# Ledger of designs, part 16: VHH binders against Short-chain dehydrogenase TIC 32, chloroplastic (TIC32)

Target 1, 322 residues: Short-chain dehydrogenase TIC 32, chloroplastic (TIC32), of Arabidopsis thaliana (Mouse-ear cress) (a2rvm0)
Amino acid sequence: MWFFGSKGASGFSSRSTAEEVTHGVDGTGLTAIVTGASSGIGVETARVLSLRGVHVVMAVRNTDSGAKVKEDIVKQVPGAKLDVMELDLSSMQSVRKFASEYKSTGLPLNLLINNAGIMACPFMLSKDNIELQFATNHLGHFLLTKLLLDTMKSTSRESKREGRIVNLSSEAHRFSYPEGVRFDKINDKSSYSSMRAYGQSKLCNVLHANELTKQLKEDGVNITANSLHPGAIMTNLGRYFNPYLAVAVGAVAKYILKSVPQGAATTCYVALNPQVAGVSGEYFQDSNIAKPLPLVKDTELAKKVWDFSTKLTDSQSGESSS
Key: E = the ipSAE of ESMFold2; O = the ipSAE of OpenDDE; V2 = 0.75 times the mean of E and O plus 0.25 times the DockQ between their complexes.

## First folded at step 6 (VHH)

Design t4 (from n1 with S31D T101Y I103L S108T; framework vhh_5c3l_4; at its last look DockQ between E and O 0.44; V2 from the best seeds 0.00; counts 0 for: pae E 6.2 > 2)
Fold by ESMFold2-Fast, scan of step 6:
Structure t4 (fold): chain B 322 residues (1-322), chain A 124 residues (1-124)
Amino acid sequence: as target 1 above (322 residues)
Amino acid sequence: QVQLQESGGGLVQPGGSLRLSCAASGFTFSDYGMSWVRQAPGKGLEVVSDISGSGGSTTYADSVKGRFTISRDNAKNTLYLQMNSLKPEDTAVYYCARESYDLFTGDTEYFDYRGPGTQVTVSS
């Protein structure tokens, strides 16, 4: 009994839900952006943050789907403050338009939840001619964060509330290419692996949060940056496994895979729980600090990913960074 | 290699009907949710309809509800869009798109492949 059902240092486990990890937390006066908020754990993240009084801006690829999700959340959380805005993370032009429109609203920004992602696609280039998983999962969020960082700095000063940047990574960050990040081969179709490219993009999200932490500390601002693995959620396993393995995994899915409320828990914990106050540069799993791939502690690699991402986002737009 | 090829577009009068088809190859069709996406002149991409891998769940944009019906034939690896009571505002290039699924976030908002498109023009 002592070991069975034991919780981590936070008091939470892999089975904890987003409502449980935020129970008793008052998010009133905070404003959040959640990318990918119209599907998967993004929906639950938006719902639970709004349930705790946070004003949530749902940054979605499809605003019709976003509007429907907003309507469903308002039925469950009367008085919820929710806005829907279009964001296509695979397009740097869309990211810049979103940031400009967001700033035009005059809204503060306390929480930036870089949640959206695509997984294991065939080799494709984004509208900006960059491999689609790297472009969508990492570069889009990198540019979004860069463009909104001044708004977050102003908000933290004026509100006297800690700002939090939350980067969704994955356990797949451990299964990147052997060299970690393929700077010289990012667009090399001949050596492309859909799963390794996914892992690479998620590894870059951890490295991004770590470099952000260093720069935010150097700037003396009250903003933290962390990364996390949300857990694998129940889904159609056939696309990732052969038919035999899909059946076998399905039989044990309830013990291994998380429900959507459980899948959103780590994100909501990192974004909103007081236990995470002042914590930055950490990787979370099951609402607890966890050990990522040791490679993410390489500060030179984190700086190289930062410089590479800066170059790619600057060269595609021709615009100066804000 | 993943391939999606649309057909069935053309010129039609307001109030008319068209049926679009999308032939899919290079992947296990039934494992993927599929969408019809359109782009009108001077506008961004609009997702008009989604269908789950099994065909058991469908969604529609408010602009097309009650007029369009999405369906699929997994034995033929084909996606369909039945378009009734067409309006001039439905004029667009229509794309067949394969939905991405992120196992860790459950994100289905993005497409990991799209066909070359088929033009639908509703005039006069």
Scores: ipSAE 0.561, ipTM 0.804, lowest interface PAE 1.2, mean pLDDT 89
Fold by OpenDDE, look of step 7:
Structure t4 (fold): chain B 322 residues (1-322), chain A 124 residues (1-124)
Amino acid sequence: as target 1 above (322 residues)
Amino acid sequence: QVQLQESGGGLVQPGGSLRLSCAASGFTFSDYGMSWVRQAPGKGLEVVSDISGSGGSTTYADSVKGRFTISRDNAKNTLYLQMNSLKPEDTAVYYCARESYDLFTGDTEYFDYRGPGTQVTVSS
């Protein structure tokens, strides 16, 4: 419905830019964390949030790269308030360190944009001996969100403003393994598919947001959690000779390739637009509510992913789930 | 298919120099950022240096800053690491790594391919 430039119910389309979907929004007083803010739509997300007055903490693997991006944004957005902090999502230790350091700043946290990720890589293990896509795209963000959730709750309560968690998923979530999530084979090299593993990780991003929604509602806190498909932003198809990437491109061929500003639109819409107020547990595309894979509505699966992820993160730290 | 192959490693005395090369194929080399990473015995992977696709931007780990220089020749699809003033602590397997590209987010913070590695040993 929102393809080829047609506008959805939100009034926005696949051609809308991050600036357009946040036009008129005042983000003054808000603080956001954006993972992966040193490249891709993460940069544009950080820029546009800053443009709207949001204090943005750029959580990046390479702080030098982040610093360069910050410098560029500050040139474009006078008065922009940006911080750069190191975060390697593929390392639970790094995630914990980031969370600890962030808390030590005393900064509030209104918006958590889980944006960073890797795609269709060969089988590799993270620093924590977890399949790298699962570790980076899902588990890292899971742990980050878990560690910062109390800060978000406190911030929401004190500021009387809605908190928002935004998980960058993908239409690739539809291309997970046949069983959805392979809990017993996360690290199985012999049956590993780079694209399906990517899909699996992105599926978990949606399920994570849905389970969070449930928990947040139960807790009665003014925080929402949503997932989204940002769109495809590949500009040069000839750059990739990897067959898995070719398949991925083919799989999204029906979608319009977006510019970086367009690619960041849905993220910024979900993060800042007042139309999304009170909306939680939804999957967004082209700045509109979209229908994800029906499997993501399986609350038992969402819970299972939650418990599985909890177990993995606890086992690494030696901590018990409380 | 994407291929990366490191060369130039070896045994060198402290204070010595080595130049590593990485031959890349199977992708448009200039479109990707590249990195050198290393793994010392009993330690995890460490990013040593990064270079942008165009070669216009470089970064270095603090441990190698001022001693190592990353460069690339996009016409030859080759990545280089000049290592000067080598120390025993630089002993590791060195890998050439390509920055990942997420089609949907454009994220390139992480790596999707790396070579088999080349051993660098710094010892008296």
Scores: ipSAE 0.470, ipTM 0.760, lowest interface PAE 1.1, mean pLDDT 91
Fold by ESMFold2, look of step 7:
Structure t4 (fold): chain B 322 residues (1-322), chain A 124 residues (1-124)
Amino acid sequence: as target 1 above (322 residues)
Amino acid sequence: QVQLQESGGGLVQPGGSLRLSCAASGFTFSDYGMSWVRQAPGKGLEVVSDISGSGGSTTYADSVKGRFTISRDNAKNTLYLQMNSLKPEDTAVYYCARESYDLFTGDTEYFDYRGPGTQVTVSS
């Protein structure tokens, strides 16, 4: 009895939409940051959170593009509370500027949706001289979370509402390099694999959520951290078909790929659904708890990635860029 | 092998104009959104303008709106930036950049390729 799209324990399936998984949920009084909110499922995530009354700060690389997306969302959701703020996750300077500016607004922070990502080819270094996929997908979000965690802690204490950190990973986390994370070789161009580097960055997003869970529980803080796979999304067929999978994907795409509303469902489920209250350190797929690569349960690896990421993002470290 | 090559930079007086070009090869040009990105001395990268693969959608940084025009000629695999009413603060290295695409999120906010850049200097 193999039925694609069968409902899981949550009552939702791979075909459920972000609106469906948040139906009846009142997000009034919550404030969220959504990274990458000007394209792809980040737009739908911001739209649905705002539909449920959440005040959404759209953290985007290009604020003019973000402003156009905000305008479109407000047309669909009159009364939506949206702000657009500049964030380039590939630049630690940009992340620090964003966090400083966010704190200066005095806004609370309940939900941090670490959604943005790139799937780059070929090999590139960020401005901070770090391999671009690792820098953007993992380190940028790691630093952002670190810089905003005290705001989230204060918000959860003062409001008595659960904070939630949501890290978008991917099933590609299973296909990292054989060593898991290449601490000494993150910048090694000669052995770079664009797909393995993507998988590495997404593996680190799962490990990040798991280490956060451990630390937040030790501190007695009412904040959860979870990771997820959103599913494969096709929002620009021309770009998708040209570089990698044009012919083969086109033949089977309609049975495997999610629409944008379906692609944002797991994110919105983890961010808002009461079923997820108190759930932390889990990996979600199709709006249900799923089984990640067993390696993500290695608490020593999670701590090692955390310490490595701390050194790379520390402006006082000899390993960080100024 | 993706290649992007900028040209058309130079020294120009305030109020002047320049047209930058970017020759693209090694990929199907019309399938990718493209951007002009600049880096002023001692500053981070700034997205100046972007354009969709078809050319039907464009955006501009507030600092250049009304003065700069991005365009593309998909038959010639060339991206352009017409820069009018130039100001000293427009002084920068200008890069032609290709938008990335994340299959799992649909995110197109970041770039996966850029050229070596062309210097634009606006000085009295």
Scores: ipSAE 0.436, ipTM 0.730, lowest interface PAE 2.2, mean pLDDT 88
ESMFold2 (binder alone), look of step 7: mean pLDDT 82; pTM 0.827
ESMFold2, look of step 8: ipSAE 0.029; ipTM 0.450
ESMFold2 (binder alone), look of step 8: mean pLDDT 82; pTM 0.822
OpenDDE, look of step 8: ipSAE 0.300; ipTM 0.665

Design t5 (from n1 with S100Y I103L T105S Y110W; framework vhh_5c3l_4)
Fold by ESMFold2-Fast, scan of step 6:
Structure t5 (fold): chain B 322 residues (1-322), chain A 124 residues (1-124)
Amino acid sequence: as target 1 above (322 residues)
Amino acid sequence: QVQLQESGGGLVQPGGSLRLSCAASGFTFSSYGMSWVRQAPGKGLEVVSDISGSGGSTTYADSVKGRFTISRDNAKNTLYLQMNSLKPEDTAVYYCAREYTDLFSGDSEWFDYRGPGTQVTVSS
């Protein structure tokens, strides 16, 4: 109907699954990191990439959950190449440890899928004393990308394969604070809105991909960076409603919300589909280029987010307090 | 800081009952879904039950359905698991875990915090 099933320029729609958007694609010889690969669309993303021959490193906070997911994927995809590594994106120390351990493996890196996220939590600070949604959804991925970029550049050069950085955003990027990004008030508990803070973190993920695109083009490197909205996904929806409301919402959900296979489709499309070769600095929805909030085209704002994120993640001893 | 502390584990005979408790602090307890997760020796983590922030919605793994009951007291910041008709295969370390849900982006983790665990042993 008019809400669903209409195909875009890619030939795919909001109803397309991760398997469908990668059908016939050979990912053999590629290595990917998927953050948050132990739940939700991260599980399906890891499964489908491995189904297409990609060696997937599952970067997860809970390695016990990650090991179980790996076991389940191997049962479904015999011969799948999967590794589980611990990554707590809310901790800059954990991000640095992960990057160091990854480099120590000697593995190449073709695909970096910044998938992990938290949504609409009460005001909390990370281990680094930064508002938790901004810290986890944006800063952790910003630092991870920065630390692994040289590995991606080496891999792209040596393999002669395009590298791809994929930042998961959200439709909620449209509903950030009135200021867009609250540089001077990131940690202001008194004016904190859980939904606006979520939107702000996701807005920053779009701006990050756009600034990465500019820098990668200036460096002449064969690596792209894109952002996307995976769709509103049907996950544990009934947990947060009373039984009667859960039934009412469930009756409508199948017409509004995506299944997990549909929710992983845009991520897998951007990460692996040949149609996306050479495409960078774009926002995707339903496996098609989509129009984000116009604010994300502000190159000065993208640079400010980059500089702010660099300052917050720069922990070198002896730097001046400027 | 977020803290979760389980209690009530122990040794019990098959067919017996135990009630686990989890004391939560450092966050607005009623705003989060909570789970009980277990790990048997040599096995991965299994989610046995979860409950919404309001307590209005609960789910159970097929392995425990009809035998276990999850509940919460938001005034006391406490999560409970009533375990009845216990079986030897219920032997595990039981963890209290805090959940979050991302309906718009697809959550990467089911739990952002868990307690240190409490041992439940079902044996004659």
Scores: ipSAE 0.011, ipTM 0.289, lowest interface PAE 9.0, mean pLDDT 85

Design t6 (from n1 with G33A R98K S100T T101V; framework vhh_5c3l_4)
Fold by ESMFold2-Fast, scan of step 6:
Structure t6 (fold): chain B 322 residues (1-322), chain A 124 residues (1-124)
Amino acid sequence: as target 1 above (322 residues)
Amino acid sequence: QVQLQESGGGLVQPGGSLRLSCAASGFTFSSYAMSWVRQAPGKGLEVVSDISGSGGSTTYADSVKGRFTISRDNAKNTLYLQMNSLKPEDTAVYYCAKETVDIFTGDSEYFDYRGPGTQVTVSS
């Protein structure tokens, strides 16, 4: 929304909280995975889903932090069903191990919330030798989704309930590289821009949800895929900005930045609200369908991102042969 | 290539002091928050202190408040940890780490580049 505080077609706005957008929704019997559930809006997403009766599997990089968050949520939501499992999205080996361990639990999977992310880091390569923002924000979630899709299909058939895949994107998807996605230059340090690389990874998350929607419809499966921008969260931003920018951000934070409960709202809305039933291939902002960058409607680009991501995730990169 | 190299560790008696240094290269040092994290024998990683890019904001774990001071010299691309009144429980490998955070999600998971570490042993 260009205008903060006004309500959209959903009845919700940029000021709405995750509890408000899920009020009166019964999530009992649903099981969800939330990546990055030990910090930021992932914590609030896990809390609110569990408050509505969802069994939440918190997929976290740091299991000690995850265990603490779980204890804090259980104190606030007596009877909450929460599990903590280790997931390092920057490692394809970790993603494969997570998927294997999840399947071994025998748990159903109704909701896959691809929430975790990193932003604006210097040029670094993942354990699989892929630029870290692209590897963590997009490829890890792409592989996770691919490996758990059969579990979601089985769950949807057996429960007769719609499955939902939720990809966290960002308004930064508008600020990718001029070519959109730099397939042949993903690892090109000499032309790397931290903000453009972040935008590229988030653009790929929108394109992934759109291509996934097409394939799920072709397969006749009762699963939707959508992407969203959660808004910018009120954090200690002064830690990450130069002194001049920190002062400028502080001056406007009250009017532009969201609280953590507000930041988790769009994710919880897309994951749980009955208004989103049957909706797929859409980009959400402030708990409403919003207009993404027009480039994301390019079905050939979405297919190219899918093929590129498939090729990179089918590799044995990062595995030792000795 | 991002590189972090710690130094200044060693053997010290209880009540003593050590100053750790971390030389950073491969990124614009002043633009990023930095942390000191440690791992004691048989324990997990503990974040002991962090500092904003400008040096204007610092935090400390309760276990080290009043004893440790984090600082940085952005002109030298160097992070420091002044450790006073050292205790046997401070015995650990100390790592310099570069934080990442997603301002849109508030996600502050350490998708870390950390150095090889420097050993601090506090014993008689």
Scores: ipSAE 0.094, ipTM 0.487, lowest interface PAE 4.6, mean pLDDT 86

Design u1 (framework vhh_5c3l_4)
Fold by ESMFold2-Fast, scan of step 6:
Structure u1 (fold): chain B 322 residues (1-322), chain A 123 residues (1-123)
Amino acid sequence: as target 1 above (322 residues)
Amino acid sequence: QVQLQESGGGLVQPGGSLRLSCAASGFTFSSYGMSWVRQAPGKGLEVVSDISGSGGSTTYADSVKGRFTISRDNAKNTLYLQMNSLKPEDTAVYYCARETDIFTGDSEYFDYRGPGTQVTVSS
């Protein structure tokens, strides 16, 4: 088997690493939030952003593991500016607490990297009684973005630097339910498919970035919003295969799947690379603009997802604040 | 060999109380967040409460807030759920679960859970 990466218009490919796509970029003076920064591509994203001088706030579910990752990054990147803050995206209460605590630090916010996610879990309801993949992958990030948008607007205005919102999606957005987004059946266990629910949550992340782009342009603010697929990453995927297949896949995974440095590349490219300046409402893959599912160009659907998400997060606000 | 074993379930009258325990072994207990998850008959799994590795942070589902209290004893590798003012709607199998860090590409919210303990609230 011979696999050769081909370079796209950006000059980068599926084989490019996060360090390569940010080479020569000075991120000094920028502050970023990376959700899910304690594992997988989130760790590499935080490391590479900090390597380029960005002050990274690692928003993690487990602060003990986050503190360990911070320690490990500082050993690799002396002088890295890293903070760890607790964020459970499956809990609207946790998201509100995080946003309040972040604002209390007085830190600016230039880069919001909505990286965290869960994939293909059995049917579960979040603490807010919403299907767990939709709640964690989409609604948590939707609410986080909404609560921190004013901080990003003031930071962009005062620093005269472009703000960037980066929504991690997945190629699985193409494999949502046949109707795309199941507004009336989000919590319907009887017709639940773990992979289709994952796809639905990731489709909503693309639609969210597109609707954000429309609203940000209407408001005349210097902030972009884009979505991306990081690629299939070689991490702990083998544990989900049968024992015989796991052995076979392990032997060839390095030729098919991206390494963690390669998996963080598209995120770091969209977040930091000057080539992305002024680009908004695009879907990226392998550090290049790519063609998403055509359904994401439906502005009515994007608005419907926005309104649905607003209603769910506003309803939860009353409950969590009582 | 991670093991989680629940105990303390049983039959209780509405308005009563139960305390569930979960004995953990095979990992550094204090390094992991832990959850209580339940499954009512004919329904999906519901996350009812979680607690950080240090015990400094807890969250609750709206359905149980003010009635249930999650706690842990890291010296004993044990997780607890104190359930007060029990309702018929709390009838479910309760599972102790070890939390994973949430990241893109992980198919697990929990990587391990116990066999569960039945809680029945009925008169």
Scores: ipSAE 0.031, ipTM 0.505, lowest interface PAE 6.3, mean pLDDT 86

Design u2 (framework vhh_5c3l_4)
Fold by ESMFold2-Fast, scan of step 6:
Structure u2 (fold): chain B 322 residues (1-322), chain A 125 residues (1-125)
Amino acid sequence: as target 1 above (322 residues)
Amino acid sequence: QVQLQESGGGLVQPGGSLRLSCAASGFTFSSYGMSWVRQAPGKGLEVVSDISGSGGSTTYADSVKGRFTISRDNAKNTLYLQMNSLKPEDTAVYYCAREGSTDIFTGDSEYFDYRGPGTQVTVSS
């Protein structure tokens, strides 16, 4: 009788939690990396994957915060396998160091969860002189994925288990700049919009997963790549409303905003649920395949984003930008 | 109440040195990574350097690598930036910043959640 929280084809809805969408799933023997695992839905993603037996490597910018989160998860999930490693996605040097150190551990890699993100910052340049939201949300994850892909291919071959790459996007991918992706204007401060730059970075995460899907199929490897929107989380709205408006919005918000366990659900579903086996190049919302902005189906644009990202990550490989 | 206050800026000739300080209060200083960020006239903010909460790891922008050194004194809740071999292109307002979470869903919506008022560094003859 109810239409808010109605179930889709997966049997899950916007109301489903990460524990619910992974109930009965055995992740034992899988190893995952979760970026941004020390806060928000990244914490819940790491917790639920570890609850299902996955060995989770928490890739975090602040290792002190990561260690505290690990300690808290181990108290909730006795026997959880968790490691904390430093990763600053805004620094290509940090991404390369992380990938090198990860390979040195000898750990397999089955699941790569590109979860971390930043939003609505003033115009800033990364250490690599690239607009900070594009650099952190897209380029850092693009480089991380590229550097660890061979480890994922080896793991898939040896384990006979499907590898999965999960790119967190946002509904904000629909609200990029009018031209979509501003290849010639990434660093143009004069026309910068914090929200449009965020949308652009998240649009690129969808396009990245789609191009990666094409290349993985061409290579004949048992690895999938998908993108998703985790939902609007209640904690993100509190700071933007005055107390009187917050009371009025609060009555509606409880029907449209997600809790942290609900916010991690789509990520955990795509990463771990058997229903997603063999599914690649899809955009997910509320633990269901959803319709993204039509622009993301443009294979030429996806290839152009891939080539642009390759050029930027290769030209910044520890050499100055000349 | 989180507060960050920079000092040590000024006018210096090319090839000279300055040391910036940032006094932090209102939070457990050793639990947070800290950064120096700068804004040159008519330009955007640039991340210059960062340091982990323990001081065990540091990174630098290519433009300052080998010339600048970031450090911290957790007992004094103070962040430092030693700037050597200064160039005219180092002219900027320098900000002390506390590193936020990169996860935007329940954390900070900015890469830096707090920033000081800034201190002016001018490199000119």
Scores: ipSAE 0.070, ipTM 0.565, lowest interface PAE 5.7, mean pLDDT 87

Design u3 (framework vhh_5c3l_4)
Fold by ESMFold2-Fast, scan of step 6:
Structure u3 (fold): chain B 322 residues (1-322), chain A 125 residues (1-125)
Amino acid sequence: as target 1 above (322 residues)
Amino acid sequence: QVQLQESGGGLVQPGGSLRLSCAASGFTFSSYGMSWVRQAPGKGLEVVSDISGSGGSTTYADSVKGRFTISRDNAKNTLYLQMNSLKPEDTAVYYCARESTDIFTGDSEYAFDYRGPGTQVTVSS
């Protein structure tokens, strides 16, 4: 396995764990929101951030699952500061309620980790009548970020600590539809591809972080925005392969696929590691800056995605478009 | 080809009990978390209960806690929902659903990639 596990410029590799990439980092006094924190790498992200002293608000679809995960983390990290709040990213009403309730707590916000995702589902519409992968992976996080940005700006000014917005993307962003983003065909069932729709939503998450970087720099605020690919996690992967290929993949899975601790590493690195201070508008993989699809450098496309997302989120609330 | 088929729905009086079953085929059942999801008339989908692939972890919506029990028999590829102390508010179409997992995040919270055609549960005198 001489070609895997090699360390990059950060000193970390595809084999590094979330604990390793945050070793020696003091997160005391920071408050984070992690979406999708009751399953997968969201659990490990919440655990490791809390292990480093971060106050973690677990934004979860199912608060019972969230409460159980919180209990399990507290047993492993005595003194961990964890709160569970309901967030259904597929519902703009739920996102607005979450943001309102979060602000009502008076909690600061230093780290916003847009982690939750849905992959390769059949064509479905959200509660807001928008294709479910686009709605959940991108639009819900876009609205959440927009609604909490003022809290992050206030926290950055008062704490004098850099705020960080972390958008989980995927290598699947390279495999969007041929046109990249299907603005006029988001809800077109007849031409829907589950994998390309997933790729489209993750491409939009990279473009969102890039446009947000531009706006944050124009505003002169101490907040960064980055996107990342967490790696492929060793869970239910066989669903995406035929039985023959699934056997072949299984034979090499231990060398290619990541454990949950390894899968959470890039997220925790971007969110918390001092090496990332002042870095914004970058795409990360294996806890290193990586090259995304060149299309994400198209500033006109990033602006178009921003405008489209703004109009969709404004229209669903009954608010005037801006 | 994934197939999920619910059974056991029907008309029951308030305070009564029903047991729902879901027969699964076309995938490795024990490798997937499963859920019971319901939709009351004029309402959205509500996740009632979920269970891990091994059966080692379960969760319940606050509306059904202490009254409903989810279980699975991996040898028979079957999911169950034992529904006790039924209320008129439990009237809904109940769907068996397979957990959708994002292979890059491991996230399974937001969607089900397959659901059955549903079984009607009516709680009425």
Scores: ipSAE 0.299, ipTM 0.652, lowest interface PAE 2.6, mean pLDDT 87

